VH-VL binders against p0dw94. Designs and how they scored, part 35

Target 1, 243 residues: p0dw94
Amino acid sequence: PAGTPAGAGASAGIGSDTGSNASEDSDMFPTIVFGDTVIERKEYVAALKAQHGAARLYFRQTYGVDPAEDGWDKAHDGEVPCRWLASRAIDELRRRHAAYLIGVDLGQVADDSYASIVARMEAVNSGNAELKSDGGIVYGRTGFDIDSYLSYELSALKNAYTGDESNPGMSLSDDEVRRYYDEHDWTKDGVDGKTPLDEVRGNVKAQMRSERYDELVSQRAEAIDVTDLPWDALYRFTAGRLG
Short names: E, the ipSAE of ESMFold2; O, the ipSAE of OpenDDE; V2, 0.75 times the mean of E and O plus 0.25 times the DockQ between their complexes.

## First folded at step 10 (VH-VL; framework fv_ucenprubart)

Design w5 (at its last fold request DockQ between E and O 0.60; V2 from the best seeds 0.00; counts 0 for: pae E 2.5 > 2)
Fold by ESMFold2, look of step 10:
Structure w5 (fold): chain C 243 residues (1-243), chain A 119 residues (1-119), chain B 108 residues (1-108)
Amino acid sequence: as target 1 above (243 residues)
Amino acid sequence: QVQLVQSGAEVKKPGASVKVSCKASGYTFTSSYYMHWVRQAPGQGLEWMGLINPSKDSTWYAQKFQGRVTMTRDTSTSTVYMELSSLRSEDTAVYYCARGRLFSYFDYWGQGTLVTVSS
Amino acid sequence: EIVLTQSPDFQSVTPKEKVTITCQASQSIRSYLLWYQQKPDQSPKLLIKKASQSFSGVPSRFSGSGSGTDFTLTINSLEAEDAATYYCHQSLSLPPYTFGGGTKVEIK
């Protein structure tokens, strides 16, 4: 049947990727590929769930409507909530996969696939459980879910990139640092005027490196061509899950 | 209509510096596009020298040219500059600017600038 | 740094015959290979992107194939205007970027 399966309202909104009452939903999910990597249904659904609130907030603030109440398929001045949400979910996946692909270039991870990320998370969780049961001291996280593991690993990839001066953009000349400092406001409470460069040089460099890394990720995300995705099928799948 | 127009040929003595310009038109100069520099010695292949992001004034140089090359830009004239110092005879080459997004192909090339280094 | 090794360095080919140029990368670059054509006294022109995708306006006699470390550019029926030097190139990943050494194709 169309959209939500008949019966209990457990299928309303974005649910987990389990249960037999999602069979129509499973048949509808199109093949989505970013370059060489297949996007799994689970990671797309997770991205929808993560962006669901942003879509509701946007439509409330812009048009005075809540898609969860007023429908996800109704156009509001040319914008359709389920299509907006689908596009945003794809953009978030593009950014995440881009960061992993930079990590692949540097030999930090084998690939950007969702399955590989889950496998690494499970290995870390298993190793920490064994260490704890042996009476050892566990440093850091002892149990990740996929969302916390993604945040952890993405931060590690960024730190590895920005901490290596040989990486593109990470070797900063004194002149570059000076120009960046001059273009930004470095006011500190209780001090007239800008804080002198010599007192904030480390902070200036760290901010420069962070911004340059984020630009690389943005550029890499744009290089993931999504023009030829089966957008109509993806919109239908997305609408069917929103209930 | 994207166009990259480079400065004219130069003749230099060993030990001097050369500064080649590349004026961009037909697109937003401070966009997500980078400008690359590629040189080609007579009868030889293409050699990538480095890149600059004109929007963020950030550069990346090939290791071979570290310490001798400087790339700059002037956003008011939409122009990128490549300066190569301590010239030697082996720096004789045609120098090209080329436009491209990062992680992408070079879609437009300048006409090339011949730099000759001889005593 | 990824080294791209082209073969052969030079070919002299009769018109209408097939030209095959190979490019080997020192490590896997997936499908992230480009092919450029450079005619005498001209700047390079893009022919093939992502190993096998023809760029706009490129004649159908040009095709690319391969992935990983081994790539091929094919000119199925050589025309007089195809006399040029051909370069493989990688710029679809992080710098540093590199070119193959080139393959000069002449008409016999």
Scores: ipSAE 0.552, ipTM 0.788, lowest interface PAE 1.9, mean pLDDT 87
Fold by OpenDDE, look of step 10:
Structure w5 (fold): chain C 243 residues (1-243), chain A 119 residues (1-119), chain B 108 residues (1-108)
Amino acid sequence: as target 1 above (243 residues)
Amino acid sequence: QVQLVQSGAEVKKPGASVKVSCKASGYTFTSSYYMHWVRQAPGQGLEWMGLINPSKDSTWYAQKFQGRVTMTRDTSTSTVYMELSSLRSEDTAVYYCARGRLFSYFDYWGQGTLVTVSS
Amino acid sequence: EIVLTQSPDFQSVTPKEKVTITCQASQSIRSYLLWYQQKPDQSPKLLIKKASQSFSGVPSRFSGSGSGTDFTLTINSLEAEDAATYYCHQSLSLPPYTFGGGTKVEIK
């Protein structure tokens, strides 16, 4: 008797923005502002989606519960999954905007607003489409969606920042590099033991710069004050989006 | 209470080096706070010299002092050091350590260390 | 590099009078302006953050205003203990950090 494979439980995803008549009050996205930049609903929802799995994992690991099964509003030792998720989404947005703000300060991008990001994406997509129509070779994805574009552009910003030694924190002394090297394990494929510094110096510096950049972004993110956000409204909105 | 206590006054000759210490207390030394160094020449304004991340042992120096300044930390004693080499008369100043986060403010300052460079 | 220009460099003021100090940035720094007070033979102390937020323990007679490029520190009624040099500082940009040239306030 062939045992019927247990049906893959439909992962209760974050509900699509399709206007089902849930109570008008729960569907209103509150006004969220990071400094001078308004956070758009779409941007927040995307951040929720991105952090949804992490939230489930956290509660599973910490409390042995799955919010998708047990409920997103149920408190566990004082922590509420929907609130936790909302906070994580805001933190992600803070980091993203922080990276863009650094880019703005350096003149790499003009604006950190979601609308501006979308506009740049569209411009890139249009340009690629035109090139393709003209018989040009478009290397890579012919069209970005917003998530892929964000990933692309943020990586580009990081690379541009870390690639210029004149940028703050990107100048590394030999002593710093040596100390960092000594404190970390450096292995190369096919080589037993720690690879000599002279063979990995470039990688060491690249990693150092990357970490310093990430720290910079983190610090900038922390400078975005979120204490005055309408958290209660945001929690309600978040809860309403969680099936 | 957060306290930053600096080493005492120094008198140096031109071309010499000076090393000023700043001992931190009242908070986690390897937290997210940076230690900045700011100097003030007699009767002049404030001039930022650089910063150190005590946790990561990373340093950022102002271009003006690049090659002459070295900032270090000792986590065991919660102390930051600023060494300035190739001293000139123009380096005569009160040197301050100050705690602060990036993109924020300096909330605590050391009492200052007078460094006099004279022939 | 963002340059901060303070005005005036020096003020001699009678007690109980209003003091106004300005700081102009070479480019927009939004609200990321700080004010420090430095009394003679003392370390600087933070007075105002984010252009208008008073730091803990700062008397109510101190206030900050402005946004963008133009900022003002106001002392509504000058006290004898307010004799000091005041510095503006911006916290928007990456290092290097810059200060205004300072405004010395003396009591007549």
Scores: ipSAE 0.591, ipTM 0.817, lowest interface PAE 1.0, mean pLDDT 91
ESMFold2 (binder alone), look of step 10: mean pLDDT 90; pTM 0.906
ESMFold2, look of step 11: ipSAE 0.550; ipTM 0.784
ESMFold2 (binder alone), look of step 11: mean pLDDT 91; pTM 0.912
OpenDDE, look of step 11: ipSAE 0.379; ipTM 0.752
ESMFold2, fold request of step 15: ipSAE 0.429, 0.420, 0.433; ipTM 0.720, 0.710, 0.708
ESMFold2 (binder alone), fold request of step 15: mean pLDDT 90, 90, 90; pTM 0.904, 0.895, 0.903
OpenDDE, fold request of step 15: ipSAE 0.286, 0.081, 0.138; ipTM 0.717, 0.654, 0.672

Design w6 (at its last look DockQ between E and O 0.71; V2 from the best seeds 0.00; counts 0 for: pae E 2.9 > 2)
Fold by ESMFold2, look of step 10:
Structure w6 (fold): chain C 243 residues (1-243), chain A 119 residues (1-119), chain B 108 residues (1-108)
Amino acid sequence: as target 1 above (243 residues)
Amino acid sequence: QVQLVQSGAEVKKPGASVKVSCKASGYTFTSSYYMHWVRQAPGQGLEWMGLINPSKDSTWYAQKFKGRVTMTRDTSTSTVYMELSSLRSEDTAVYYCARGRLFSYFDYWGQGTLVTVSS
Amino acid sequence: EIVLTQSPDFQSVTPKEKVTITCQASQSIRKYLLWYQQKPDQSPKLLIKKASQSFSGVPSRFSGSGSGTDFTLTINSLEAEDAATYYCHQSDSLPPYTFGGGTKVEIK
């Protein structure tokens, strides 16, 4: 309805209808910024959902409690489940945004915003649906949800980076490759002992490049400064979503 | 407490090589910190040469120096080395090591090592 | 590679006067510009990070501004100890890292 939200006719007007000013701050998503990029509520909530089971497992194994039953706000030797989960969700977003920022540096994507990722996913889904209905061939999923699209696109960004030797860290000298080979176990079926370098050189290089890319992403994530986030507001929002 | 101590000044002839050391103390040497090398010719600006990750023994060199520079490390002595070969008079500079993570500032610098290339 | 162009190369400034130094990046580096101060025979020291955030212990007369490609370092009231060379530096990209050409500031 125009100018009137749903349920406005049941409200006591502008102000509290409950007669209590009980905080609504737990329902409000605070402003979160990574560098220049605003973090959307949807992407934070998705990160919480993705980490929810890990938080329950961690507290069960470490303290013998399940936050879903015992409460997300209770401290256990200095750790509070909703704060642990919120921090982990933020760290997951830092790593994802970092991978996209490396992609921005290489001209592979326009920016690291959640809105841009969703728009690309929707364009791909629309194009795939059109091809399928027109008798075209679509390999793989006929449609992405955001989690599967993120996995797909993050893999594509990594493959594009590691597959181009001109990218920083991807040009490997023979001495670097030999040193890495010497420091690791290289076994395959039917070969006693360490497989000769000449038989595994491609695999050694691929593993080196993957590890260097993952370190680059980790370093980029750490450069996203989160010390000044409104952590108390974020914790309250997180607890409200869980309880 | 973090300290980067470099080797002393050197005088070299054109065509020679120089190897400058940078000994780190006060932190875990094989960590996520990188060691960068930055040089400064007399009266000139700062020029980034490259970096080494001491924990992974991996290097990234600026294109200008690729093929002439080699960066290595010795984890037993917490020391990074920068070797520059085929020296020319324009390589006369103060060479600094500097600690930092990628995508961040350099938080600690060595005292600098003057390398003079004289014919 | 991101090229940083500083202006001016040199300033001779009366004490207590304002100093303005500019840095232009060849492509957007958002807000991830750094300013370093280097006094004669010393290693560089960080003044400003993230274009405008003062590093610990930096006098309040130093300030930074800008985003995208255009950045400014300001010394609002020049002191004798501020005679130095100032460098912008970018850290918002993959290596290679780059510095501006420097701006030498001296007391008139």
Scores: ipSAE 0.398, ipTM 0.713, lowest interface PAE 2.9, mean pLDDT 86
Fold by OpenDDE, look of step 10:
Structure w6 (fold): chain C 243 residues (1-243), chain A 119 residues (1-119), chain B 108 residues (1-108)
Amino acid sequence: as target 1 above (243 residues)
Amino acid sequence: QVQLVQSGAEVKKPGASVKVSCKASGYTFTSSYYMHWVRQAPGQGLEWMGLINPSKDSTWYAQKFKGRVTMTRDTSTSTVYMELSSLRSEDTAVYYCARGRLFSYFDYWGQGTLVTVSS
Amino acid sequence: EIVLTQSPDFQSVTPKEKVTITCQASQSIRKYLLWYQQKPDQSPKLLIKKASQSFSGVPSRFSGSGSGTDFTLTINSLEAEDAATYYCHQSDSLPPYTFGGGTKVEIK
């Protein structure tokens, strides 16, 4: 008996930015500022989309409810899904901007504004297009969308940071590496048991640096004060975007 | 209440090493806080030396002290250590530990440890 | 490395007078410019955070202002207990963290 493929549950999408006639007031994106950087509506909406699945999963696991079915504005033990989602979106943006600010400190990027990110993306895309027109070979993606570009550029920033031992936390002593190695399991595909340190030293260091970088980004993100954000307006906006 | 208690004054000869301790209490030692070391020569200003993340055992030292300074922690005793080697007369200073997160401020300071380097 | 230049180095001031201390940064500081007070034979104490926010327990006569590269600490109506050395500090970027040279305020 051919098992009927479980129907791809229609991802109740975050409503498209196309101005359907919902009440004009609910559609206004409030002014959000991270320090000196204005957060754009498009940027926030993208963050909402990125965290939408996580929000559903959280409420499903925590409360046994799916906000997409039960409602995004319904409170569960004091938690409201749309507010939770908004908070997660802001946290994601804080981490992103924190990473870029670290990049700014390193001179890799000029600023952390969304506009500048888009401009860099466009420049890369244009350059690739030109190269292609000239008969050049563009390896990989011929063009980035903003999400792909963000992922690419953030990875590049991380790699640049972790690749320089002069950066905070990136210098690793042998003792530190040994301790870290001892505290973690290191398995290699096809090999039984813990792989000797000498065979995985590079990986150990890479992982250590990665984790330390992430901690740095987290610290920087936390330093972005969001207490004074227009949260109520943001919640309303978020609720209006959720079907 | 948060407290940082440092070890007592030290007198050292040139070329020797000194290890200053800073015991932290009143908060979770392995939380998001870093421990910084700042020194002050007599009649001079404050000079940042470096930091340690007690949770991750990660350090970063000012360029001036690289190769001579080592910061360590003991999580069991909630104590951070700063060791400075190859001491010179110019290293005569009060050494402070200070708690602070990155990209923030130093909210609590130790009482300071005088290190005197003399022949 | 961000260099912080304080001025003046020294001030002798009559009680109840206004004290102004400046701190100039070699590059723009976004937010995390700090002011510390250090009294003789004491550890530094935080006065102002984020250029203009008073730390808990700090008297209202202390205020911080400024943006970009230029910052100011103001003591409105100097008290005898305010005799101290004041330091600007930045933690706005990646380490190394830096301090200004300090401004010693004495009471006439």
Scores: ipSAE 0.422, ipTM 0.769, lowest interface PAE 1.4, mean pLDDT 90
ESMFold2 (binder alone), look of step 10: mean pLDDT 91; pTM 0.910

## First folded at step 11 (VH-VL; framework fv_ucenprubart)

Design x1 (at its last look DockQ between E and O 0.87; V2 from the best seeds 0.00; counts 0 for: pae E 2.8 > 2)
Fold by ESMFold2, look of step 11:
Structure x1 (fold): chain C 243 residues (1-243), chain A 119 residues (1-119), chain B 108 residues (1-108)
Amino acid sequence: as target 1 above (243 residues)
Amino acid sequence: QVQLVQSGAEVKKPGASVKVSCKASGYTFTSSYYMHWVRQAPGQGLEWMGLINPSKDSTWYAQKFQGRVTMTRDTSTSTVYMELSSLRSEDTAVYYCARGRLFSYFDYWGQGTLVTVSS
Amino acid sequence: EIVLTQSPDFQSVTPKEKVTITCQASQSIRSYLLWYQQKPDQSPKLLIKKASQSFSGVPSRFSGSGSGTDFTLTINSLEAEDAATYYCHQSFSLPPYTFGGGTKVEIK
């Protein structure tokens, strides 16, 4: 079970990219770089939109306050909602770019830039449109928007990594598998006792590989140093988009 | 005050095994940090051997050492171990443990353990 | 596996003079290059991360530059305590991690 879908959960009143409807300071996106990769305004704004509901939920649960009602700039026990949201959006982008950087290392994609992802999406969409026009059979999705393409490509990257035992962490010894099985609950409903390892071995391995991949992505994301970003400018931009 | 303290020097014969310990203190041992092992033969450069994640008890070894190296940990003593088997004279080196996250620098190093392999 | 090639292997340098050490990667590692200093009978110590970012407490005479495949460590005015071996190291790839062969710097 997943929480809010990637393409849903956006809040009303955010997502406008019109620079002329606000102060040029509030519409000026600062230069943000993850290592060598420029972060595009569009991908940041999309991340804000995707995390907007999470910010409202967090402040409601933690402080009994809704930033959409009480304001995004008011501190609550040291936490400021627009800064929390900006930090959350940056963390989301770190995880996404980290997954792509693992793909770069394995030669699966050329780079992690948003422009490169859009270019790949457009190439796929154009190729599918041409094949369909010529009467060919198109397998899978015939047209992507950026959200659906990101979901597709990120899933493909994870599946390619975890499905290849030669990748770091994906070769599992019998001792490692037994230890993981012993540490987790493998009971079946309506059956006394733990399901035998031989019956669930495939599931145990798949879960181990998925967890190891997610940790690898998390570690890659932490290696994207964001301490020296222009945070004050980013907070200002974010507050302007919310106000 | 992060500190990595390694076991003392060892002298081994070819074909034997050696087990070097690295006791960590000053941070949460079962965290997002990995323990790496790096060796340095006399008069030569640094060579990465592998790593262990103490939190998940998972390991990754350099291909050169696959099948000869085993890395383990004991969370109750905050200690990692590196065992190298089927020793050869070419394995004579100083063995370092080093703390680091993946894709990042090594911020703390043990003092090194000299392992000498001689007939 | 990404191979790092350092040059030169050895330098003997007059005090207060400039030292330049190069490191070449076999493929792009973007800016994910590190420089370590190792003094005799000591563990390596980090000097530079992300090709050009000085680590905490590192004297300002140490600087790094480069991106992609070609990187340089510079000591702008060599001091006696800088006599050491210097290693480049890359942290871009999935394991295995790799080091350059080292550059030994001595005072004349």
Scores: ipSAE 0.398, ipTM 0.708, lowest interface PAE 2.8, mean pLDDT 86
Fold by OpenDDE, look of step 11:
Structure x1 (fold): chain C 243 residues (1-243), chain A 119 residues (1-119), chain B 108 residues (1-108)
Amino acid sequence: as target 1 above (243 residues)
Amino acid sequence: QVQLVQSGAEVKKPGASVKVSCKASGYTFTSSYYMHWVRQAPGQGLEWMGLINPSKDSTWYAQKFQGRVTMTRDTSTSTVYMELSSLRSEDTAVYYCARGRLFSYFDYWGQGTLVTVSS
Amino acid sequence: EIVLTQSPDFQSVTPKEKVTITCQASQSIRSYLLWYQQKPDQSPKLLIKKASQSFSGVPSRFSGSGSGTDFTLTINSLEAEDAATYYCHQSFSLPPYTFGGGTKVEIK
């Protein structure tokens, strides 16, 4: 008996910014500001898309429901999927902007605004296109979209920060390294037991620096106050995008 | 209530070291808060010396004090220590511990510890 | 390093008068300016955060304003208890942190 292939349930994706007639009121993106940086609609929508899967997974795991099927506005034990998703999107944006602000502080990038990020992306893309036209070899991606560029640039910022011992928190004393080493398990493939510090010192330092950077980003993200955001309007906007 | 209680006044000779303690209470010591050290010379302004993350035991020192200052923590006693070596007369100051998050404000301060460096 | 320059260094004022203290940053710190009050033989206390937000318990006579590089602390009607040194501090940048030089306010 040939088992009928379970129909691929049409994942109701976040509606594209194209003209679906959502009610004019639900389509208005509220003004949201992180400190002195305005968050753009496109930026927020991209963050929603990025967190959409995580939201579904969370509700499936926590409540046994899929918001895509059961509705994004339905409350489960006091949690509403569209609100949860909106909150996650804002948190992601906080972290992103925090990282960029660190970069701004260090002079690695000029601005944390979405427009500035897009401009940098376009500049990189244009440069690569020009190189290609001139017969040059472009190593890596020939063109970035905004998501890939964000990933690229944020990674570059982190690497640049953690790669410079003169940056705050990146100078590690031997004592610090040793303590960190002692507190963690360091195993190498094929070697039984804890690998000697002298063999993993570079990795230990790299991990320490990475964690310190992430903490820095986290601290800065938390410093972005979002309590006064127009959350209700944001929730409505979010709900309108998910329906 | 959050309290930061510092050790008592110290008198030291030039070239000696001093270790000031700051005992924290009223909050989770290993939370997201950092402990900062700020000093104030007599009749002078505030000077930031550095910070320690009690949770991660990570430190950040002002360049001026690098090589002379060591900040440590004891999680069992919720105490932060600031040790300053190679003391000079210019190090005579009231030393404060202050709680604060990064990119934020100092919300609680110790009472201060007077360190006098005299020959 | 961001340098904060306060002005004036000293003010002697009559009770009920308006006091104005300025703080200038060497570069833009957006709205991330703090004001501290330090009374004699006391630890500093936070007055204003984010340039204009009063901290809890701060009297309404205290107000902050400004953005970018130029900031102002205002005491609308000076009280005797306001005799103190005031410091600006920025929370925009990574450490090291810096304070303004302080403004001592005395009562005539």
Scores: ipSAE 0.704, ipTM 0.853, lowest interface PAE 0.7, mean pLDDT 92
ESMFold2 (binder alone), look of step 11: mean pLDDT 92; pTM 0.928

